VHH binders against tRNA(Met) cytidine acetyltransferase TmcA (tmcA). Designs and how they scored, part 5

Target 1, 213 residues: tRNA(Met) cytidine acetyltransferase TmcA (tmcA), of Nitrosococcus halophilus (d5c1k8r405to617)
Amino acid sequence: VAVERLDRDALVRDEATLSELFGLLVLAHYQTRPYDLRHLLDGPNLSVYVMRYRGHVVATALLAAEGGFVEETARGIWEGRTRPHGHLLPESLAAHLGLAQAPRLHCARIMRIAVHPAVQGQGLGTHLVDTIIRETGGEGLDYLGSSFGATVELLRFWERLDFLPVRLSVKRGATSGAHSAIVLHPLSSSGQALVKRARERFLVHLPHQLADP

## First folded at step 5 (VHH; framework vhh_7mjh_2)

Design c47 (from a8 with F111L)
Fold by ESMFold2-Fast, scan of step 5:
Structure c47 (fold): chain B 213 residues (1-213), chain A 124 residues (1-124)
Amino acid sequence: as target 1 above (213 residues)
Amino acid sequence: EVQLVESGGGLVQPGGSLRLSCAASGFTFSSYDMSWVRQAPGKGLEWIGRIYSGGDTSYNPSLKSLVTISRDNSKNTLYLQMNSLRAEDTATYYCARDLTYEYGSETTGYLDYWGQGTTVTVSS
């Protein structure tokens, strides 16, 4: 099954594909309307990847482009003076891990992954992410990342795809001991240096983060 | 390893009630948020609602008065109670493990494991 990056302008006009995509993502009520998804897709920072089987969308991933700020904006993010909407990865790395250069780099955050229940267990999610790694590396991005509620199984899923945990924090409203995670995958030489620094800081502070009540 | 098995579907008359179950295994059920999703014949997936690991619920407002989601962590079981069923409620019903995560103003995540589904037919 081939992976396809959708043309956003064509997608907005393709009701059948939008309906299938919308259904797969199973967003909260206000986000499940085709009109709401269409407005989300109007944003220039969103990329949509799909896998089709016999003409039907059976897997998808939504990516948000983040970072790429000029030095002054990056300094503001690092100092906590500014928090641009939709730049979760660089903000977290700069403000919480102290990585001042992170907002200057270009990245994409994998926001959503979904695989149709009829075809689960066949490695489609892994193939989708592997293809995204290859494609985004060729497009000049420095790194990829994702943010999610931390479970052993989900951390292992991302680790198998060479995404490395760089932050673990307590999730508000969850049961005692629940954590949220950020994982990163380097694409460029600059991304590799950033991920190495983030990983070093994560490992030094891991005992503190796990012991935090 | 992770398995979700729905049960309780079948034929029901309009106005009737039905309770679906979802048996979970292969993970620490009590630590995860869980969702119910349905798909009517020839239609897309429709999210029904979510129950958080802590027991709070969130519903599709279009369905909120017709459904109740609950869980029994001692039995690793998720439930969907449906009342006042209509012909348009005919669908395959899936339970799913829910990894949707909120951070600040952003929401990220996905449903990582789904059951095989159980079919509900509302017909006279």
Scores: ipSAE 0.012, ipTM 0.438, lowest interface PAE 8.4, mean pLDDT 80

Design c48 (from a8 with Y113V)
Fold by ESMFold2-Fast, scan of step 5:
Structure c48 (fold): chain B 213 residues (1-213), chain A 124 residues (1-124)
Amino acid sequence: as target 1 above (213 residues)
Amino acid sequence: EVQLVESGGGLVQPGGSLRLSCAASGFTFSSYDMSWVRQAPGKGLEWIGRIYSGGDTSYNPSLKSLVTISRDNSKNTLYLQMNSLRAEDTATYYCARDLTYEYGSETTGYFDVWGQGTTVTVSS
């Protein structure tokens, strides 16, 4: 099954592909409507990847480009003075892990992954992410990441793809102690250095983050 | 072996009611959010609703007056009750283990385990 990065200008005019894409993505949440997804696709920093089987969209991933800030803006994010919308990974790394240079680097966040039930268990999700790693590395990005509710299954899935956990936190206002996770995969030499530092800080502080004071 | 198996589909008259079941095995069912999804012939997937591990539900607004999702953790079973069925409700219905998660204003995650589907035909 081939992986394809969609041209967004052509996608807006391809109702068959849009219908199938929206079908897969609407699975995530009842408030996510085709209209809302069309608006999401209008975002300047979004990329859409699909897998087709006999002409039908059977898997998809949405990526948001983040980071790439000039030094002054990066310093503002690190100091907590600036919080740009839509830059979750660099904000979390700079503000919560103290990595002042993280917002300088270019990254992409994998926002959503969906696989059609008829092709479940064929490794399509893994193949989709492997292809994204190769393509984004070739485009000069420094790292990839994802943010999700921490379950053993999701952590294991991402770790098998060489995404390393670098943050585990409790949702604000949570009464049950639900955790969110951030995982990173390095692409460039600068990304490798960043992920190494993030991982070291995560491991040193992990007992404090998992302990319930 | 983690599995979901749907049952209860079949032919039903317009205006009729039907209850679908989804039998879960190989995991701690009570700890997971579960969703129902359908696919009409020649159309894309349409999300029906979600039941959280705590028992709360969320529905597609276009369908919420027609459906009710429930679960019986003692039987490891998920249910979809459908009322006032219309021809446009003809579809293959799937249950899925739901790992989607909201972080800030955005949703991430995916459905990691799906059933094989059960077909509902609404016809006179």
Scores: ipSAE 0.012, ipTM 0.448, lowest interface PAE 8.1, mean pLDDT 80

Design c49 (from a8 with Y113I)
Fold by ESMFold2-Fast, scan of step 5:
Structure c49 (fold): chain B 213 residues (1-213), chain A 124 residues (1-124)
Amino acid sequence: as target 1 above (213 residues)
Amino acid sequence: EVQLVESGGGLVQPGGSLRLSCAASGFTFSSYDMSWVRQAPGKGLEWIGRIYSGGDTSYNPSLKSLVTISRDNSKNTLYLQMNSLRAEDTATYYCARDLTYEYGSETTGYFDIWGQGTTVTVSS
């Protein structure tokens, strides 16, 4: 089954495809409230990937482009003076792991991913992610990442998908779980250097983070 | 194996009630948020609600008065209680492991495993 990157301008006029995407993404509101998802998809930093089976959308991923800031802005993020909306990965790496140059690099965050239950277990999610890795690497992105509420067991699951954990923090005041995680996959040489540094800092501080009440 | 298996679907009359179950295996069920999702024939997926690992719930506002989600961590089982069923509730019902969470004003994450679904038909 082929992976397709959708033209967002054409997508907002394709009601059938939008309806199927709204359902798969689930958290983008209801099918009865497509207005909010249309606004999300109209954002210049969003990419939509799909897989179709017999004409129906059965898998999707939403990617948010992040980073790519000029030096002055990157310094502000690193120093904690600014927090741009929608730039979760570079903000977390610069402000919380001390990686001052992270906001200068270009990345995409796998914001949402879904596989229709009728076709799960067939490797479609893996094929979708593998294709995204290949295509985004060719587009000049430095790394990919994802952020999620996770346990230690789930971090091992993500490692099997070739994403490396670089941050694990205790969620204070959360009802859903004890930990949140950030995982990264490098694409460029600069991305490889960044992920290596992030991983080194993660491993040094992991015992402290896990022991922290 | 990491797996979710729904059960309890079937034929019910309008106005009736039904409880669906979802049996989880292969992971630490009590550590995860879980969601229910449905798909009516010829329609897309519709989110029903979520139960957090701590037991709190969040519902689709259109369905909040009609459904209750609960869990029994000792049995690794998720439940969906449905009341006042209507023909429009005819659908395949899925449970899913829910890795989404809020970061500031943004929602991030995804559903990573789903059950195979159980069918509910509301008809006289």
Scores: ipSAE 0.028, ipTM 0.475, lowest interface PAE 7.1, mean pLDDT 79

Design c50 (from a8 with Y110M)
Fold by ESMFold2-Fast, scan of step 5:
Structure c50 (fold): chain B 213 residues (1-213), chain A 124 residues (1-124)
Amino acid sequence: as target 1 above (213 residues)
Amino acid sequence: EVQLVESGGGLVQPGGSLRLSCAASGFTFSSYDMSWVRQAPGKGLEWIGRIYSGGDTSYNPSLKSLVTISRDNSKNTLYLQMNSLRAEDTATYYCARDLTYEYGSETTGMFDYWGQGTTVTVSS
């Protein structure tokens, strides 16, 4: 099954594909509706990847381009004075891990991955992400990442794809003690240096996070 | 290892009611959020609703008056109660383990395990 990056101008004219894409994203959080997804897909920094089987969309991933800030903005993020909307990875790395140059680098955050239940267990999610790694590396991005609720299953999924955990945090207001995780995959030499530093800082702070149940 | 098995589907007449069950095994059911999702013939997936590990529920606004989601942690079972069924409710109904997570204004969505689905046909 081939992975395809969609032309978004053509997508809005392909109602069958758009309908299947919206369905696959399974609008599960509170009041997410097809209306909300149209707004998301209209964003200039979004890329849409799909896999088709016999003409039907059976898997998808949404990527948001982040980072690429000038030095003054990067310093503001690092100092906690600026929090740009839609730049979760650079903000977390600079403000919470102290990586002052992270917002200068170009990255993409994998926001959503969905695989149709009829084809689950066939490695389509893995193939989708492997293809995205290859393509985004060729486009000159420095790293990829994702943010998610930390479960053993999601950590193992990303670890199998060579994404490295760099942050675990307790979500404010979470009654269940839920943790969030950030994982990174380096693409460029600058990305490799960043991920190495992030990983070192993560491992130094991990005992303190684990000591707090 | 992880299994979700739906049951309770079948033929039902318009205006009727039906309760679907989803039997979970291979994990600590009480610790996970669960969702119901359906797919009508020739259409995309449609999220029905979610029940949090703590028991609160959230529904697709288009379906809220039709359905109620509940769980019995002592039996590792998830339920979907449907009332006032219409021909348009004909679909394959899936239960799913729901790992969706909200971080500020961002939502990360993933259903990591799905059942095989159970078919509901609304017709005379």
Scores: ipSAE 0.013, ipTM 0.505, lowest interface PAE 7.5, mean pLDDT 81

Design c51 (from a8 with Y110I)
Fold by ESMFold2-Fast, scan of step 5:
Structure c51 (fold): chain B 213 residues (1-213), chain A 124 residues (1-124)
Amino acid sequence: as target 1 above (213 residues)
Amino acid sequence: EVQLVESGGGLVQPGGSLRLSCAASGFTFSSYDMSWVRQAPGKGLEWIGRIYSGGDTSYNPSLKSLVTISRDNSKNTLYLQMNSLRAEDTATYYCARDLTYEYGSETTGIFDYWGQGTTVTVSS
């Protein structure tokens, strides 16, 4: 089963692929309307990856390109003076973890990932992510990441894909809110250095965060 | 070994009702959110609804009036009640363990285990 990065200009002419892709993406966010999904796919910073089995889309991942700011903008993000829309990973790393140079690096955030149950073997999701890692590394990205509500199983899912947790925070109140997590996977040497620093900061606070439900 | 096994599908006439079950094993069922998803022949996947570990439910607005999701933690079983069935409801119905969560304005959708599916055919 091959992984394919979709040409979005060609996608507009392929109604069957669009229908199957929208079905999988709605699974990732049930509140998303079809019109909203079209706008999401029109974004210049978005990449769509699919896997096909016998002509049908059976797995997909939607990536948002983030970061790559010039020094002045990166300093503004680090200092909390600016919060660019759609740059969640660099903002979290710079403003909340104190990693001033994080917004200078180029990354992609995995926003959606979905695999169709009819395809035999749950290794398809792993193959999809492994291919994305190889391809985005070859394009010169520094790291990949994802952000999600923290559960032990979801953290284990991303850890099995070689993504390392670097932040755990409370979304709202400690008793009524859910904890949120950020996981990262390095691609370049600069990305490796960034992830190492983020991981070190995370591990220093991990015993306290585990005791703070 | 995590397993999800759907049952209760079959042939039903338009306007009829059907209750699907999903038997879960190999994990602490009561601690997980669970979802129902369907796929009509030749169509994409369509999310039906989710039941949270705490018992609250969330539904696809297009299907909310037609379905009810419930769970029985003492039996490790998830249910989907469907009423007023139409030909358009003909599909394979899957249960899935749902790790999807919103973080800020973004959502990461992850269904880490699925059942094999059960087929519902609505026809005279």
Scores: ipSAE 0.011, ipTM 0.381, lowest interface PAE 9.1, mean pLDDT 79

Design c52 (from a8 with D33A)
Fold by ESMFold2-Fast, scan of step 5:
Structure c52 (fold): chain B 213 residues (1-213), chain A 124 residues (1-124)
Amino acid sequence: as target 1 above (213 residues)
Amino acid sequence: EVQLVESGGGLVQPGGSLRLSCAASGFTFSSYAMSWVRQAPGKGLEWIGRIYSGGDTSYNPSLKSLVTISRDNSKNTLYLQMNSLRAEDTATYYCARDLTYEYGSETTGYFDYWGQGTTVTVSS
């Protein structure tokens, strides 16, 4: 099954594809409506990937481009003075892990991923993410990441795709009532250095996060 | 090893009520949020609602007055109660293990396991 990155201008005129895409994406966001999805597609930072089977969308991923700030803005984020909307990965790395230069790098966050139940368990989600890794690396991004409610199964899913946990935090009412996680995958040499540093800082704090007093 | 098996579908009269069940096995059911999703013939997937591990629910606003989601952790079972059924409620209904996470004002979600679906036909 081929992975395709959609042209957003063409997508807003393709009601059949948009309807199928909306259906899959609503599964990841309870309040998403066709109006809300069209507004998301207006954003210059959004990329949409799909897989089709017999003309029908059976898998999708939504990516939000983040980071790429000038030094002044990056310092503001690191110091907690500036909180740009929609830049969750660089904000978390700079403000919570102390990585002052993280907001200068270019990244994408996988916001949504969904696979139709009729084809679940056939490795389509894995193939979709593998293709995204190859394409975003070729486009000059420094790293990829995702944020999710931490379970053993979901951490293993991302680990199999070479995404490394760099943050765990506790959130009340979160899915599974446990921890939230941020995972990163490096793409460039700068990304590799950033992820290595993030992992080192994460591992220093991990024993304290896993120790239940 | 993770399995979700829906049941309770079938032919039902317009205006009737129906309760669907989803039997879960192979994981700690009480620790996970669960969702119901449906697909009408020739239409896309439509999310119905979810129930969090703590019992709180969230519904599709278009459907919230017509459906109720509940769970029985002692039986590893998820339920969807539907009332005042209409012809447009004819669909295949799926249950799914819901790994949706909220981070501030952003939401990142993922369904990692789905049932095979159970078909509901609303017809006289």
Scores: ipSAE 0.013, ipTM 0.391, lowest interface PAE 8.0, mean pLDDT 80

Design c53 (from a8 with D33Y)
Fold by ESMFold2-Fast, scan of step 5:
Structure c53 (fold): chain B 213 residues (1-213), chain A 124 residues (1-124)
Amino acid sequence: as target 1 above (213 residues)
Amino acid sequence: EVQLVESGGGLVQPGGSLRLSCAASGFTFSSYYMSWVRQAPGKGLEWIGRIYSGGDTSYNPSLKSLVTISRDNSKNTLYLQMNSLRAEDTATYYCARDLTYEYGSETTGYFDYWGQGTTVTVSS
C-alpha cells in the first residue's frame, strides 16, 4: 500500500476523502470534531499523509511544521518570555530542557495518526511513519518528533524507528500516574547535535526522577 | 496475542436498549484506556466514547445522552450500554485499545488493536 502526501487545495474539494479522513482522525482524538480538523487543514504548516486501499482512506497522519525562529524570538522562548502557539517541540526543548538553540531549528511534529480497524496488524502505521521520516529528511528539516501518552509499547514502537525519548511529564486529569513522553529523531547535522544534548540532559536527570520519590 | 471479541449485537426495535460486551485477552487490560467505535453501512467511522484505566469516561458529545461505557477489570471485559435506539444507530460496533494522551493543549494518540465488530440492527 503506497503512502501519499495530499494536495490540500484538492483535498478541501474532495468531500468523500475528507469524510473518511475525519472519521479516522476523530477516532484517534476523542475531543476533536470535524470542524476542528478543517481548521487544522487550513493552516499553512500542516501536511496530510494517507494510505488508500481500493480508493478508500485506510491510514492517515497529520504533520505540523514547527520552529525556524529568528534569534531574538528563540531567546524569548528559551527565557520563558514568549510561547508561540503551535510550536510544542521547540518550546519544550528550550523552556523545559534549557536548549537555547532548539527554536532556531526547523522541525516537524507528528500530531495525529490513525489506521482503519480492517487493516490493523499489517504494519501500516510503521510504514506510514517510516515514509514520513524519509520524506522529511529530504526536505531539509533538522529533526522530527512526537508527543504521546507514555506506555512501554509506544516507547518501544518509537525507539524501533530511531526516535529517542527526551522528556517524560506527568499528565493532568482523571488517570493517576499517567505520563506523557516526547521523542525526537534527528535529520540534519544540527539536529543530531540538538538531539544528543537533549538526550544527555534527559539521562542525567532520569535517575533523580525515578529514584527520588 | 492481543484479542478483543465483541458480543451482544443483534436485532432490536426502535426505542429499545442493548448492552454490548468486549472480552479482552493477551494483555494487561486494567492498564489500558478502551474505546467504542461504530460504522454505519456506507458511512465513515464514528467514535462513541472511551473509558480510562481508572474508570472515568469521555464521550462523543453527539452521543453522550444515549450511551454509557463501563469496565470490569476482574473479568477483562468492556461494556457499552445503549438506550433509546433509533434506525440511525444501525452499525457495526467495535471495541479498541486506546493509546490517546494529552500533553498541554495538544492531544495525540491512536488505536492499536481492534475487535472484529458486532452488528446492531435497529428495525421494526
Scores: ipSAE 0.000, ipTM 0.272, lowest interface PAE 10.5, mean pLDDT 79

Design c54 (from a8 with D33E)
Fold by ESMFold2-Fast, scan of step 5:
Structure c54 (fold): chain B 213 residues (1-213), chain A 124 residues (1-124)
Amino acid sequence: as target 1 above (213 residues)
Amino acid sequence: EVQLVESGGGLVQPGGSLRLSCAASGFTFSSYEMSWVRQAPGKGLEWIGRIYSGGDTSYNPSLKSLVTISRDNSKNTLYLQMNSLRAEDTATYYCARDLTYEYGSETTGYFDYWGQGTTVTVSS
């Protein structure tokens, strides 16, 4: 099953593909309406990946490009003075893990991922992510990441895809001590150095972070 | 080991009602969020709604007035009540174990186990 990166201009004119894509994406977010997805897909920093089986879209991933800030902006994020909208990974790494250079690097955040039930457990999700890793690495991105509610099952899902946990946080005002997690996968040598430092800081502080909730 | 088995599908006349069941086994059912999803012939998947482990529900706004999701943790069973059925509600209906999570403006997750589906045909 081949992985395809969609041309967004062609996608908005292809109602059959758009309808199937919306169906899969709604599975990942119950609050998203179909026309809200159209606006999301029109974003300049968004990349859409799909897999087709017998002409039908059976898997998809949405990636948002983040980071790539100049030194002055990166310093502001690290110091907590600036919180740019739509740059979750670099903001979290710089402001909360103290990684001052993280916002200078180029990354993509996997915002949504979905696989059709008929092909679940057949390795399509793994193949999709592996292809994205290869292609984004070739395009000069430094790392990939995702943010999610920290259940054992989701942590295992991302670990199986070779994404490493680097942050575990408790939402303020959440009942029952709900946790959120950030996982990263390095692509470039600079990304490898960043992820190594993030992982070291995470492991040093993990007992302290888990003691509070 | 983990299994989800839907039942209750069949032929229904327009305007009728139908209740689907999903029997879960192989995991601690009460600890998981569960969703219903449907797929009409030749169309993509459409999420119907979710029931959280605590019993709260969330629905696709397009379907909210037509469906109710409930669960019985003592029977490891998930339910979908459908009312005022229309021809366009003809679809295969799936139950799924739901690992979707929202964080800020982000949604990450997937359904890790699905049933094989049960077919509902709305026809006179």
Scores: ipSAE 0.010, ipTM 0.347, lowest interface PAE 9.8, mean pLDDT 79

Design c55 (from a8 with S31D)
Fold by ESMFold2-Fast, scan of step 5:
Structure c55 (fold): chain B 213 residues (1-213), chain A 124 residues (1-124)
Amino acid sequence: as target 1 above (213 residues)
Amino acid sequence: EVQLVESGGGLVQPGGSLRLSCAASGFTFSDYDMSWVRQAPGKGLEWIGRIYSGGDTSYNPSLKSLVTISRDNSKNTLYLQMNSLRAEDTATYYCARDLTYEYGSETTGYFDYWGQGTTVTVSS
């Protein structure tokens, strides 16, 4: 099944594709009307990837472009003076891991992944992410990342996709407090250096945050 | 091997009630949140609700008056009770293992295992 990056200007006029996309994405915690999701999809830095089978959207991933700040803004983020809306990965790496140059690099955050149940078990989610890695590597991005509630299963899922854990923190969860995780995948040489430094800092603190995996 | 098997679907009269079951195996059922999702013919997926490992529930506000989700951890079974069924409730119903985590985890709206689905038809 081929992976396709959607043209966002065409997507907003394609109600059939939008309806299928919303159906896949609104899987849990349905607090918003389907059309309220247009604000998410209309975001300035959003990319939408889909897989189609017999004309129907059966898998999707949403990516948000982040980072790419000039030196002065990056310094402000690192110092905690500036917190740009929607730049979660560079803010977390600079402010919480002390990586002052992280906000200067270009990245994309994988916000959502969904696969239709009728095609589960065929590796479509893995193929989708693997294709995104190849595509974004060619577009001059330095790294990819994702932020999620830390379970053994999700950490294994991302590790299998060659994403490395670089942060675990306690966040207010559904029924109780739980750990959240950030995982990164390097694309460029600068990204590789950043991920290596982040990983080294993560491993120093791991014994105090979570027992051996 | 992780398996989720739905049962209890079939033909029901408008205004009737139906209880669906989902039998789980291959993992520690009591440690996981579980969700129900449906898909009407020609429509997209619609989330119905979730039951947390701790027993609390969360529902799609559009469906809350129609449905109740419960679980029996001793039987590794998830249930969906539906009342006052309407023709618009005709759909394939899926149970799913729910790895969704609240806020700050935008990618964890992902269900890692789904059942094969069971069909509910509401008509006379």
Scores: ipSAE 0.014, ipTM 0.474, lowest interface PAE 7.7, mean pLDDT 80

Design c57 (from a8 with Y32H)
Fold by ESMFold2-Fast, scan of step 5:
Structure c57 (fold): chain B 213 residues (1-213), chain A 124 residues (1-124)
Amino acid sequence: as target 1 above (213 residues)
Amino acid sequence: EVQLVESGGGLVQPGGSLRLSCAASGFTFSSHDMSWVRQAPGKGLEWIGRIYSGGDTSYNPSLKSLVTISRDNSKNTLYLQMNSLRAEDTATYYCARDLTYEYGSETTGYFDYWGQGTTVTVSS
């Protein structure tokens, strides 16, 4: 089954496809805070990938482009003076792991992945991610990543997709408490250097974080 | 290996009630959040609700008054109780292992295993 990147201008006029996408994406993020799918898809930094079977959308992934800042902005992020909305991966890497050049690089954050139950167990999710890796690498992106609440199952999911954990942090919200994880997959040589440094810093600090009061 | 098997579907009269079951195997059921999802003919997937590993529930607001989700960890079984069924409730009903997690402004979600589905038809 082929992976297709959707033309967003055509998508907003295709009610049948939007309905199928909404269903799949709501399964990935079904919480009680409603989200306007059309508004999300109109964002200039968003990309939608789908897989179709007999005319129906059976798998999808939603990506947000991040990074690519000029030096002045990157320094502000690294110094903790600036936190741009919608740039979670570079902000976390620069401000919390001390990787000053991370916001200069171009990346994409995988926000959602969903596969229809009727086609489960056929490796479609893996094929979807593999295709995204190939395509985003070909477009000149430096790395891919995702951020999520740290559970054994979610870490296992991303590690199975060849994404390396580079950060675990302890934070609690008003309603829920948990640890947050960041996983990265390098695409370019610059991305490989970044991920290597992030991984080294993560491993060096992990024993201290676990031993802290 | 992980398996989810739905049962309890079938033909039911309008206004009637029905309880669906989902038998889980191949993982520590008591440690996982679980969800119910349905798909009506010609429509997209619709999330019904979730039950946390701790027993709390969260529902689609449009369906909250019509359904109750429960679990029996001693039997590795998830349940969906439906009341006051209408023709528009005709659908294939799926159970799913729910790895969705929300932390602050960040959200991530993934249903990694699904059942094959059980069909409910509401008709006279």
Scores: ipSAE 0.012, ipTM 0.457, lowest interface PAE 7.9, mean pLDDT 80

